# Designs tried in a protein design chat: VH-VL binders against L-rhamnose mutarotase (rhaM). Part 20

Target 1, 108 residues: L-rhamnose mutarotase (rhaM), of Ligilactobacillus salivarius (q1wre3)
Amino acid sequence: MTVRLGQIMHVNPNYYDEYEKRHSDLPVKFPEMKKALKEAGAHNYSIYLDKKTGTLFAYLEVDDMDKYKAIAEMDACKEWWAYMAPLMDTNPDKSPVTFDLPEVFHLD
Short names: E, the ipSAE of ESMFold2; O, the ipSAE of OpenDDE; V2, 0.75 times the mean of E and O plus 0.25 times the DockQ between their complexes.

## First folded at step 8 (VH-VL; framework fv_bebtelovimab)

Design d5 (from b22 with light chain T31G N55K S96D; at its last look DockQ between E and O 0.11; V2 from the best seeds 0.00; counts 0 for: pae E 15.1 > 2, placed apart)
Fold by OpenDDE, look of step 8:
Structure d5 (fold): chain C 108 residues (1-108), chain A 122 residues (1-122), chain B 109 residues (1-109)
Amino acid sequence: as target 1 above (108 residues)
Amino acid sequence: QITLKESGPTLVKPTQTLTLTCTFSGFSLSTWGMGVGWLRQPPGKALEWLALIYWDDDKRYSPSLKSRLTISKDTSKNQVVLKMTNIDPVDTATYYCAHRRGYSYGYAFDIWGQGTLVTVSS
Amino acid sequence: QSALTQPASVSGSPGQSITISCTATSSDVGGYNYVSWYQQHPGKAPKLMIFDVSKRPSGISNRFSGSKSGNTASLTISGLQAEDEADYYCSSYAGDDTVFGGGTKLTVL
């Protein structure tokens, strides 16, 4: 079963370009992270930035939520979090502060 | 297996500084994501979070008690110390230290010490 | 700094199911789902029963379950047993702050 996720995060206003740039490093410097996402069936993963507020909106679809959730335990994920942490609002463990959004509408 | 144990004075006079030590095992505060917090519970009352320190020396305090609290760690000794200044009888409580987990555990306190009762009296 | 409100007490008979609610009075919790539940017997330290709204630590009975709807998290205990009689606290992590509910005394009749 595919689950649709909508999430809100925040990026530092001084790092908008860097935030975008560093995502290009994901497949190159963090291939295990990308692989894990793909194995979890993550697809249509997009992140949008509101440059007026620094608000990030992430949307993704996940086929295997158990595998997806397990990614957080991977060293690759923690390394990715550490890599991105200087740019955005994070929890103490460097995971991004993320607000889950309720889906109020969907059209196939 | 993670264990934590609180130590310190069990009787303190008003206006004094309370110093409590948490000695733990089964984990290291040099490990990414690890945290140790202090909580308290007055007799017959609710739990209250006081302070928290992480592996990277990041410190968090209760907003209402921040001015009176100082938390520190000695990683080599597996100890976390809490200091609370200007103690008052209202601070009489059982004080707990607890292990804080990260994202995957919902930032819960998964393991607690047995607690130590601190009585503030003249 | 969000306040959490719990009922002061709940009761049930052995074998019944009971639910304890935990309502956030502040919208600051937002979309965070970092709600934990702790069980505390008299004279004992709290024990983590539920984390991340609905997840159970290893060793915790499946009679304990957690859920959330809106600003209210719920702890449900099914097949109530005498040993379940205790105080239960909900907690929420909100980035810089950790808050607890006022606690709920569960009596098994």
Scores: ipSAE 0.391, ipTM 0.852, lowest interface PAE 1.3, mean pLDDT 94
Fold by ESMFold2, look of step 8:
Structure d5 (fold): chain C 108 residues (1-108), chain A 122 residues (1-122), chain B 109 residues (1-109)
Amino acid sequence: as target 1 above (108 residues)
Amino acid sequence: QITLKESGPTLVKPTQTLTLTCTFSGFSLSTWGMGVGWLRQPPGKALEWLALIYWDDDKRYSPSLKSRLTISKDTSKNQVVLKMTNIDPVDTATYYCAHRRGYSYGYAFDIWGQGTLVTVSS
Amino acid sequence: QSALTQPASVSGSPGQSITISCTATSSDVGGYNYVSWYQQHPGKAPKLMIFDVSKRPSGISNRFSGSKSGNTASLTISGLQAEDEADYYCSSYAGDDTVFGGGTKLTVL
């Protein structure tokens, strides 16, 4: 069953344009990542930026959470994280610092 | 309980192709994120990583040995096979297969087989 | 691919602490955060003692601790015991490769 995810991440304000540019590189330079997201049924994936604070708001829907969670184990995912890491707040393993948000409202 | 066991010839001649089989239990290579690697250790020397295969048939090879190595799997038999061509006396070593975990384990090899000594004569 | 340098040997007396270093000898881009440490007794397979710089697998004594500063990772063994006498290898994930240090022989005096 499809799961709706809401998340917060942070980008360094000096790199807003570079963040957007590098993120657009994902389907071209990291095709294994694009394939894995599609295989997990990730869709309606949007990331919004508040330029006042550097806060990123992500929303996505995922059809197969087991496949989605397993993406983190892929070498291609580590390469993607390392590619993005200079631009944003990251954990020691270069994964983005991510705060999961509970859904408090949904309207069909 | 994850277990792995290496099998293959213990004595080979120079120029032959070495074929080693890793038979494992306690996990499946059809499971997302699972991997098996091969490593070796010449007598009295350091460990050296050789190759790795993942559940999705993605394969990685040591750059210095890539032209001589082929890794493959048979998920129905719980086996991973390593072939190394053009064997030379410097390839004398104990060969290990090991279970590879992803970023949650810092890409560590968490469970190892007992190893099999391969001696290259001539 | 990053080369890893370890001292050839270290020694300590029972009850003392020792530290084994593991230094990357070439430059990398993208970090050097995935360090593992393996213990190997003679004739045995390596055993994972520390992963992800400082984490211990289940069943590994807290006498074993790991840390990293700059390009150097360290394994510290406190309360040294006779059974700690073994070879110790550091390892790092570097690009498409796993790289191992040359190993350190720990002698318990």
Scores: ipSAE 0.000, ipTM 0.567, lowest interface PAE 15.1, mean pLDDT 86
ESMFold2 (binder alone), look of step 8: mean pLDDT 89; pTM 0.926

Design d6 (from c4 with heavy chain K104R; at its last look DockQ between E and O 0.57; V2 from the best seeds 0.00; counts 0 for: pae E 11.7 > 2)
Fold by OpenDDE, look of step 8:
Structure d6 (fold): chain C 108 residues (1-108), chain A 122 residues (1-122), chain B 109 residues (1-109)
Amino acid sequence: as target 1 above (108 residues)
Amino acid sequence: QITLKESGPTLVKPTQTLTLTCTFSGFSLSTWGMGVGWLRQPPGKALEWLALIYWDDDKRYSPSLKSRLTISKDTSKNQVVLKMTNIDPVDTATYYCAHRRGYRYGYAFDIWGQGTLVTVSS
Amino acid sequence: QSALTQPASVSGSPGQSITISCTATSSDVGYYNYVSWYQQHPGKAPKLMIFDVSNRPSGISNRFSGSKSGNTASLTISGLQAEDEADYYCSSYAGDDTVFGGGTKLTVL
């Protein structure tokens, strides 16, 4: 079944443009990452930025959560995290600090 | 298979420095995402986190005990060392080292050593 | 540092389901999404039972499940067995800190 995810992250105020720019690099420089996301059935993946606070809101839908979760173990993902780490709040393993949001409403 | 084992003195006098060594196998602290932490548990009391060291030598300490703690690693020996200064009887506890997993495991301590009881007494 | 509050004790009969709560007492819950649960038998080291709120490590019985609502995480043990009698600790990774609850003693009647 498809799972909808809402997430909050934070990006450094000095790197708003760079953050957007580097995401443009995802399909080109990190094709395996993109492929893995697609294979997990990730779709309608969007990230929004509140430039007033540096807050990122990510929304995505995932068809296979097991595959999606397994992406974190891929070298491609770790490289992507390392690539993005200088720009945003990260955990010690360079994964982005992410707050999962509860879905309180949905309309098909 | 990951294993960890604590070693060090089991009896320490007040004001001395406690040095504990965690020897582990089944993983390397040169591997991305790996961490080793120290925890303790006074007899009949709750678990308390003390310190943590990651593969990249990033170190974290309990805020309340930070001034007394020093954690270090020797990757070639698969060892992590914890030093605690100015030991007091209140520090009497079973001390554990444990393997810390990263993002995939929600930063949990998935594997623990058996623990070593350290008694502080004059 | 965020504090986690657990009930001191819970009890249940064999075959029943029990729930242990873990509530963040601080409004700054931060990384409370990273909740883990540990089982500890007397004289033994803690054992990871649940990580990331609701995930079970390999080898852990499906009788153990985790959930979270608001600032309260819950560990549910179904089909209670005598071997489940132990202390249970919740934990949360919050930025630079790792915190534990005060522990809950589970008695199987």
Scores: ipSAE 0.274, ipTM 0.821, lowest interface PAE 1.8, mean pLDDT 93
Fold by ESMFold2, look of step 8:
Formats: structure tokens, sequence, C-alpha cells
Structure d6 (fold): chain C 108 residues (1-108), chain A 122 residues (1-122), chain B 109 residues (1-109)
């Protein structure tokens, strides 16, 4: 069943433009990532940036959470994380430091 | 199969430096995202996290104990070492090392050593 | 117990279900991070029962389940058995460090 996710991440303020540029590269430079997201049923995937704080807010919907979580073990995902890591706060495995937000309101 | 074993002194005197070694097998600390942590449990009390070291030598320490702790690794020997300075009787505890898995497993401590009891004399 | 609060004890009879809570006292530590649950029998090392809020490692009975609502994670044990009597700890990851709850002693009557 489709799960709605709200998440916060942080980007280094010196690299806002580079963050946007590198993210636009994903479908062409990392096509396996796009395919894996589609296979997990990820859709309505938007990332918003608060330039006052460097806070990124992500919203997405996922049909298959097991497939979505499994993306983290793909070589392509590790390469994507390494590509983005210089621009943002990351964990030791280079994944973005991510805070999951509870949904407090939903209207169909 | 992953195994970890703690080794070091079982009795130490106040003010000494405690050195504990975690020897492990069944994984490599050179694998992306892998880590080894140290934890302790005073007799009859709760678990307390002490320190972590990751595959890329990134190190994390409990904020309250940071000034007393040093963690290091020797990947070629499958070992992680914890040093704790200025030991006091309140540091008497069973000390554990534990394997930490990466992102897919929520960074959980999935396999623990048997623990080693360290008693600090009064 | 730093940012995670658990009840000190809980009890139940064989065959019953019980729930152990783990409440974050700060949204910076427990609310936004991964939650794990550990079982510890006397004299033994902790054993991972649940990771990432609700996932079971291989070999863990489906009698153990996890959930999260707001600032509170829960471990539910259904069909209580005598061997479930142990201490249970929740844990959360916050990017810099790992925080453990104070533990809950489960007594099977």
Amino acid sequence: as target 1 above (108 residues)
Amino acid sequence: QITLKESGPTLVKPTQTLTLTCTFSGFSLSTWGMGVGWLRQPPGKALEWLALIYWDDDKRYSPSLKSRLTISKDTSKNQVVLKMTNIDPVDTATYYCAHRRGYRYGYAFDIWGQGTLVTVSS
Amino acid sequence: QSALTQPASVSGSPGQSITISCTATSSDVGYYNYVSWYQQHPGKAPKLMIFDVSNRPSGISNRFSGSKSGNTASLTISGLQAEDEADYYCSSYAGDDTVFGGGTKLTVL
C-alpha cells in the first residue's frame, strides 16, 4: 500500500546551485536510480529548499517500501550518494542525514 | 558468520587507563557503512553507549565521556581498540563491542560480543 | 536515560499480549531517527529483535512486532512465553550518536 513520506535533510549553503544541478543529472547519469525508484513505485517526489537555513524538505509517495529501502544496497545508489555527499550532511556510508517527519494532516 | 570478542584487564586501579580490544570475524571494517561500537552496562543497570568507529575512520563518542575516550581500529587485524582514561570505581561495568549495520538495517547493533567485566578497585 | 523513556517494568501471563513503550523526550533525538529493540536475558549479551521501527531480523518470531506513532515507539509481544522474560531496551540513531532507553523488565507470571 502507498506510504507518504516527509523528510528533512541539510545542504551546505555554499552549494545550493550545485545541489540543484547535480540532482537534475540523476535521470541521465544515474539511470539505474531512476529505474529503481520507479520500480518501488516512488512518485510525487519533490524536494524543497529553505535557503535561509539550508534545510531540504522532501515529500514522496512509495508503493513498495521494501523495494524502496532495498535501493540503499545498490552499487548505483552508493555512487549517487558519493556524488552528492560533498554538498550536504551525510552519514558515514555517505547517505544523506535524514529526519523522517510524522504526517500531521492529509486531505485527499 | 559474524563474531566479536572483548579482551583486556578484568581488574584495574583508579586513575589508570583502561584498554579494551574487540577482535572480530565474519565481516570487514573496510566495507562501506560498517561500524563497530563499544557499550557498557554497570552491574544491575542500563546499557550505555560509549563510542563508534566506522569503515572510513569516522569516530563518534558519547558526549558525557568524550574527553576520556579514544577509539581506533586496525582493519588488517580485525580489531577495534577502546581506551578510557582516568578510571574510577563508577566505571565498573560489563563492556561490550558490537557490529553496526548500515542504512538498510537502520544502523542497528545486530551482533554483540559476550562482554567482559571490568572491576575498578576502590 | 537520556532522550528515551521506557517504563521500568511490565508483566503479563502466558498467552497474553503486552506492549512496551519508548518515548522520545526530544524530537531532535528519537522522533526523526531509526528505532531498534533489544532483548537481554540475565547474564547474556543483548539480542536485536526489531530494527528500523518494525523490521524483524531473520530468526525472530513474528510474535514480536514494532510500531511508531509520533514520539513513541512500541514493542508488542503476543502469545507471551516464559522465555520472553527479560530486559528490553529501545535505541535510536541520531546521526552523531546512539541513544538507549533505560530498559524495561518484562516479567511473565
Scores: ipSAE 0.006, ipTM 0.639, lowest interface PAE 11.7, mean pLDDT 87
ESMFold2 (binder alone), look of step 8: mean pLDDT 89; pTM 0.926

Design d7 (from b22 with light chain Y93W S96D; at its last look DockQ between E and O 0.08; V2 from the best seeds 0.00; counts 0 for: pae E 2.7 > 2, placed apart)
Fold by ESMFold2, look of step 8:
Structure d7 (fold): chain C 108 residues (1-108), chain A 122 residues (1-122), chain B 109 residues (1-109)
Amino acid sequence: as target 1 above (108 residues)
Amino acid sequence: QITLKESGPTLVKPTQTLTLTCTFSGFSLSTWGMGVGWLRQPPGKALEWLALIYWDDDKRYSPSLKSRLTISKDTSKNQVVLKMTNIDPVDTATYYCAHRRGYSYGYAFDIWGQGTLVTVSS
Amino acid sequence: QSALTQPASVSGSPGQSITISCTATSSDVGTYNYVSWYQQHPGKAPKLMIFDVSNRPSGISNRFSGSKSGNTASLTISGLQAEDEADYYCSSWAGDDTVFGGGTKLTVL
């Protein structure tokens, strides 16, 4: 069953442009990440930036949450996190500090 | 075992273009995540990063020197070349090339060449 | 205003522990979540001692340890030996890639 996810992360305000550039590198530099997201059925994946605060808001839909969660164990994911880590708030394992948001409204 | 060696002129005149070659073995720049950087150290001074090139031809340059630097690679020869234009006596330093394994190695340079001293005369 | 600040020198006697600090003082340093430490003996190339704040490369003695609190990273050398006398540099991601601290000369008395 498709799950809709809303998430908040934070990027360092000195590096908004670099964040956009590096994120656009994902399908080129990290093709195994693109493949893993597709295999989990991740789609309608958008990330929005509030430049007033450095807040990133992500929305995506996922068909297979077990496959999606398994991405965190991939060597390619560790490299992707490390690639992005200098630009944003991260946990000790370099994953982004992420706050999950409950869905409060949906309209087809 | 990864090894790197710098080569090029040891004495140059002001205004010339300095060309340095890094020849390496024990890894390939076709391997995902691999990179080679150039750094320098003026006599008695701190280390300074100059430039970096990755396996996918992504290139990075020190902001203060980027207008003078060009980095390139020849993967089939295991070589990376740095060019620095408009050389000046302040550019006298030992120049190093160094290996980077991937982003998860902390953006670190894990193996360095022996270095080559470049002296800029008046 | 240097991006990374280290003390110019530190000293200790054989068998003691010493700590070298590295403080991020510039907005050019990103989120300061990567720190590396290099040892350099006179006339030699730098050697990587610590990466990613606290990890030791293979072959590096466990006498060398790294840590970070806030904007200050630390390299600690325990059981100080004469061969530890060298210059030590911290580095981090900043600007378009790498910045180094000014270096710290460790003298073993």
Scores: ipSAE 0.525, ipTM 0.888, lowest interface PAE 2.7, mean pLDDT 92
Fold by OpenDDE, look of step 8:
Structure d7 (fold): chain C 108 residues (1-108), chain A 122 residues (1-122), chain B 109 residues (1-109)
Amino acid sequence: as target 1 above (108 residues)
Amino acid sequence: QITLKESGPTLVKPTQTLTLTCTFSGFSLSTWGMGVGWLRQPPGKALEWLALIYWDDDKRYSPSLKSRLTISKDTSKNQVVLKMTNIDPVDTATYYCAHRRGYSYGYAFDIWGQGTLVTVSS
Amino acid sequence: QSALTQPASVSGSPGQSITISCTATSSDVGTYNYVSWYQQHPGKAPKLMIFDVSNRPSGISNRFSGSKSGNTASLTISGLQAEDEADYYCSSWAGDDTVFGGGTKLTVL
């Protein structure tokens, strides 16, 4: 079953361009991360930035939530988090501070 | 298997500095995401968090006790040390160190030491 | 004055289900997603029972479950057993602070 996820994160105001740029590094420098996402069936993964507030809105669909959740345990993910940490609000372990949003509407 | 054990004086006089050592095994504070915290519990009272140190030497302190607390680590010895200055009888409590898990465990303290009772008395 | 409020005590008979609530103050609602529950028997160290609102560590009985609605997290113990008699603490991490509830004494009648 496909699960739709909506998430809020925050990026530092001085790193908006860098944040976007570094995502281009994902497939090149972090191929294992990309692979893991694909294997979890992540698709339609998009992140939007509100430059007025530094708010990031992420939307993605996941076919295998167990595999998706397991990504957090991968070294590749931790490396990605460390890579992105200077740019955004993070937890002490450098994972991004993420707020999950409830889905209140959907139209196919 | 993760284990933690508290050590230090069990009797301290008022105004002195309390130094407690947490010796752990089963993990390393050189490992990404690892943390060790100190907590305490006065007799018959609730748990209270005191301080926390992470693998990257990031330190966190209870807001109310920050001025009195210093936490440090010796990764090579698998030890974390807590110092609390200006000790008072109100600080009498069982002191615990505990392993802090990161993202995957919701930053819970998943493994605790047995605790050590510290009595503050003249 | 804790950021997390628990009932002082709850009781139940063997086989029953009981629920312990943990309510955050309004100021801490934003980061209240990291809720943990700990069980503590007299003279023993706390034991992690639930993390991240509803997840059980390995070895924890499925009689223990966690949930959250609004600013209130709940620990439910089903099929209550005598060994469940203990103090239970909820906890949460918010910013640079880690907070605990005041604890709930569970009595098995």
Scores: ipSAE 0.539, ipTM 0.866, lowest interface PAE 0.9, mean pLDDT 94
ESMFold2 (binder alone), look of step 8: mean pLDDT 89; pTM 0.929

## First folded at step 9 (VH-VL; framework fv_bebtelovimab)

Design e1 (from d7 with heavy chain Y54D; at its last look DockQ between E and O 0.03; V2 from the best seeds 0.00; counts 0 for: pae O 7.9 > 2, placed apart)
Fold by OpenDDE, look of step 9:
Structure e1 (fold): chain C 108 residues (1-108), chain A 122 residues (1-122), chain B 109 residues (1-109)
Amino acid sequence: as target 1 above (108 residues)
Amino acid sequence: QITLKESGPTLVKPTQTLTLTCTFSGFSLSTWGMGVGWLRQPPGKALEWLALIDWDDDKRYSPSLKSRLTISKDTSKNQVVLKMTNIDPVDTATYYCAHRRGYSYGYAFDIWGQGTLVTVSS
Amino acid sequence: QSALTQPASVSGSPGQSITISCTATSSDVGTYNYVSWYQQHPGKAPKLMIFDVSNRPSGISNRFSGSKSGNTASLTISGLQAEDEADYYCSSWAGDDTVFGGGTKLTVL
């Protein structure tokens, strides 16, 4: 079963460009992270930035939520979080503060 | 690590206003998505949700208790305050504040304070 | 009357699997679709065990699982242990309202 996720995060207004730039590093510098996402069946993964507020909206679809959830425990993910942490709001463990949104509508 | 702690009077007289304060750490109510709720549990009875406030200063109240409840936040102090007017012995309960987390399809309180017992008695 | 109904009590022996149901009233069918579950030991604060029907927070044992069929959500505890003895509450939201079930006392025999 594919799960659709909508997520809100927040990026520092001083690092809008850097945030975008660093995501280009994901497949190159963090290939294990990319691999893990792929193995979890993550697809149609997009992140949008509202530059007026610094709000990030992420949408992704996940085929295997168990595998997806397990990514948070991977060293590769933690390294990615550490890499991105200076740019955005994070939890104490450096994971991005993420608010999952309820889906209120979907059209195939 | 997120922590929350309730404070306020432990003994209140009927008709008075109960004021409880939740002091938290590990997160900020200036951060998008963050929320703090109040719940209570009478001795030997079920949990009951009372109110919620989030980073956007959106306030939600139990429908049955809405007229008696006021929730507010002081982001600079990392505090949330709940006021309940016209207190009655039936309001005797352990009161909890808790961190609200949003999920893909719903919400839940993922971190709780230890709770504070409030006894209403003449 | 609570919008979510739970059995007052359930019991099981160590190693067994037990299930606790949480049923929305007929008038609330489709309203409380995404259920969370809380565990509460005597004198302690509740602990989130399941969110969004079937998801476990980090650190929660995989012995706890959640499901839903129709207007009934279920918490299943496999490999029952003595430490599982507690009260369990289901909860859900609808609009601006959050509701709890009446709670279920789980006894480990």
Scores: ipSAE 0.017, ipTM 0.646, lowest interface PAE 7.9, mean pLDDT 91
Fold by ESMFold2, look of step 9:
Structure e1 (fold): chain C 108 residues (1-108), chain A 122 residues (1-122), chain B 109 residues (1-109)
Amino acid sequence: as target 1 above (108 residues)
Amino acid sequence: QITLKESGPTLVKPTQTLTLTCTFSGFSLSTWGMGVGWLRQPPGKALEWLALIDWDDDKRYSPSLKSRLTISKDTSKNQVVLKMTNIDPVDTATYYCAHRRGYSYGYAFDIWGQGTLVTVSS
Amino acid sequence: QSALTQPASVSGSPGQSITISCTATSSDVGTYNYVSWYQQHPGKAPKLMIFDVSNRPSGISNRFSGSKSGNTASLTISGLQAEDEADYYCSSWAGDDTVFGGGTKLTVL
């Protein structure tokens, strides 16, 4: 059962271009992250940036939420977080500060 | 055990191109996550980072020196080469190459070479 | 002036503890997640003492400890010994470069 996820995060305004660059490098530098997302059935994964505020809006669809949640326990995910951490707001474990948003409307 | 050694000229003239070679052992720069950086230290002054090259050939340069620097690697020879163009007496320094293990060492330089002093004639 | 500010010198007597500060004075260090400390004796290469704010590489004495509060990181050396007399540099990584502090000369009296 596919779950639609909406999330917000925040990127430091000095690093908008670097944030984009590092994401474009994800398949090459962190191939196990790409594999894990694919295995969880993650698709239609987009992150939008509001440059006025540094707010990032993420949308993705996930077919297997247990596999998706398990990604956070992977060494590869911790390494990905550590790579991104200087660019954005993070928790003590270097994961992005992320706020999950409830879906209030959907149209097929 | 990781070791690195710098080699190159000890005297250079202004306007020449400085070429430094880092020869290392105990790791492969084709291994995921491995990197080698170049740094320098003018006599009596602070350390300054110059450049970095990663296992996947991603290259990074100090913004103030980027137009003068080229870094490259030969993973089969365990070598990294730094070229710096248009040398000036202010570039007189001890030059170091150093290993960077990335994530596991907080992106710090964990093992350094002995360094090589390069003097630019005035 | 470096994006990381250290005192030019500090001193202490054998057996005492001292602290060397490293303050981020520029956004060039990003969120200041990564702080490393290096020890350098005259004529020698730097040696990594602390990485990722507070972690010690294998073989580094537990007399060396690191911490951070806000934009100021600290290296603390307890039980000072004559061999601790050296220059100490802090460093941070963000974006596509690494920055170093100006260095602190530690004198053991």
Scores: ipSAE 0.214, ipTM 0.792, lowest interface PAE 5.4, mean pLDDT 90
ESMFold2 (binder alone), look of step 9: mean pLDDT 89; pTM 0.929

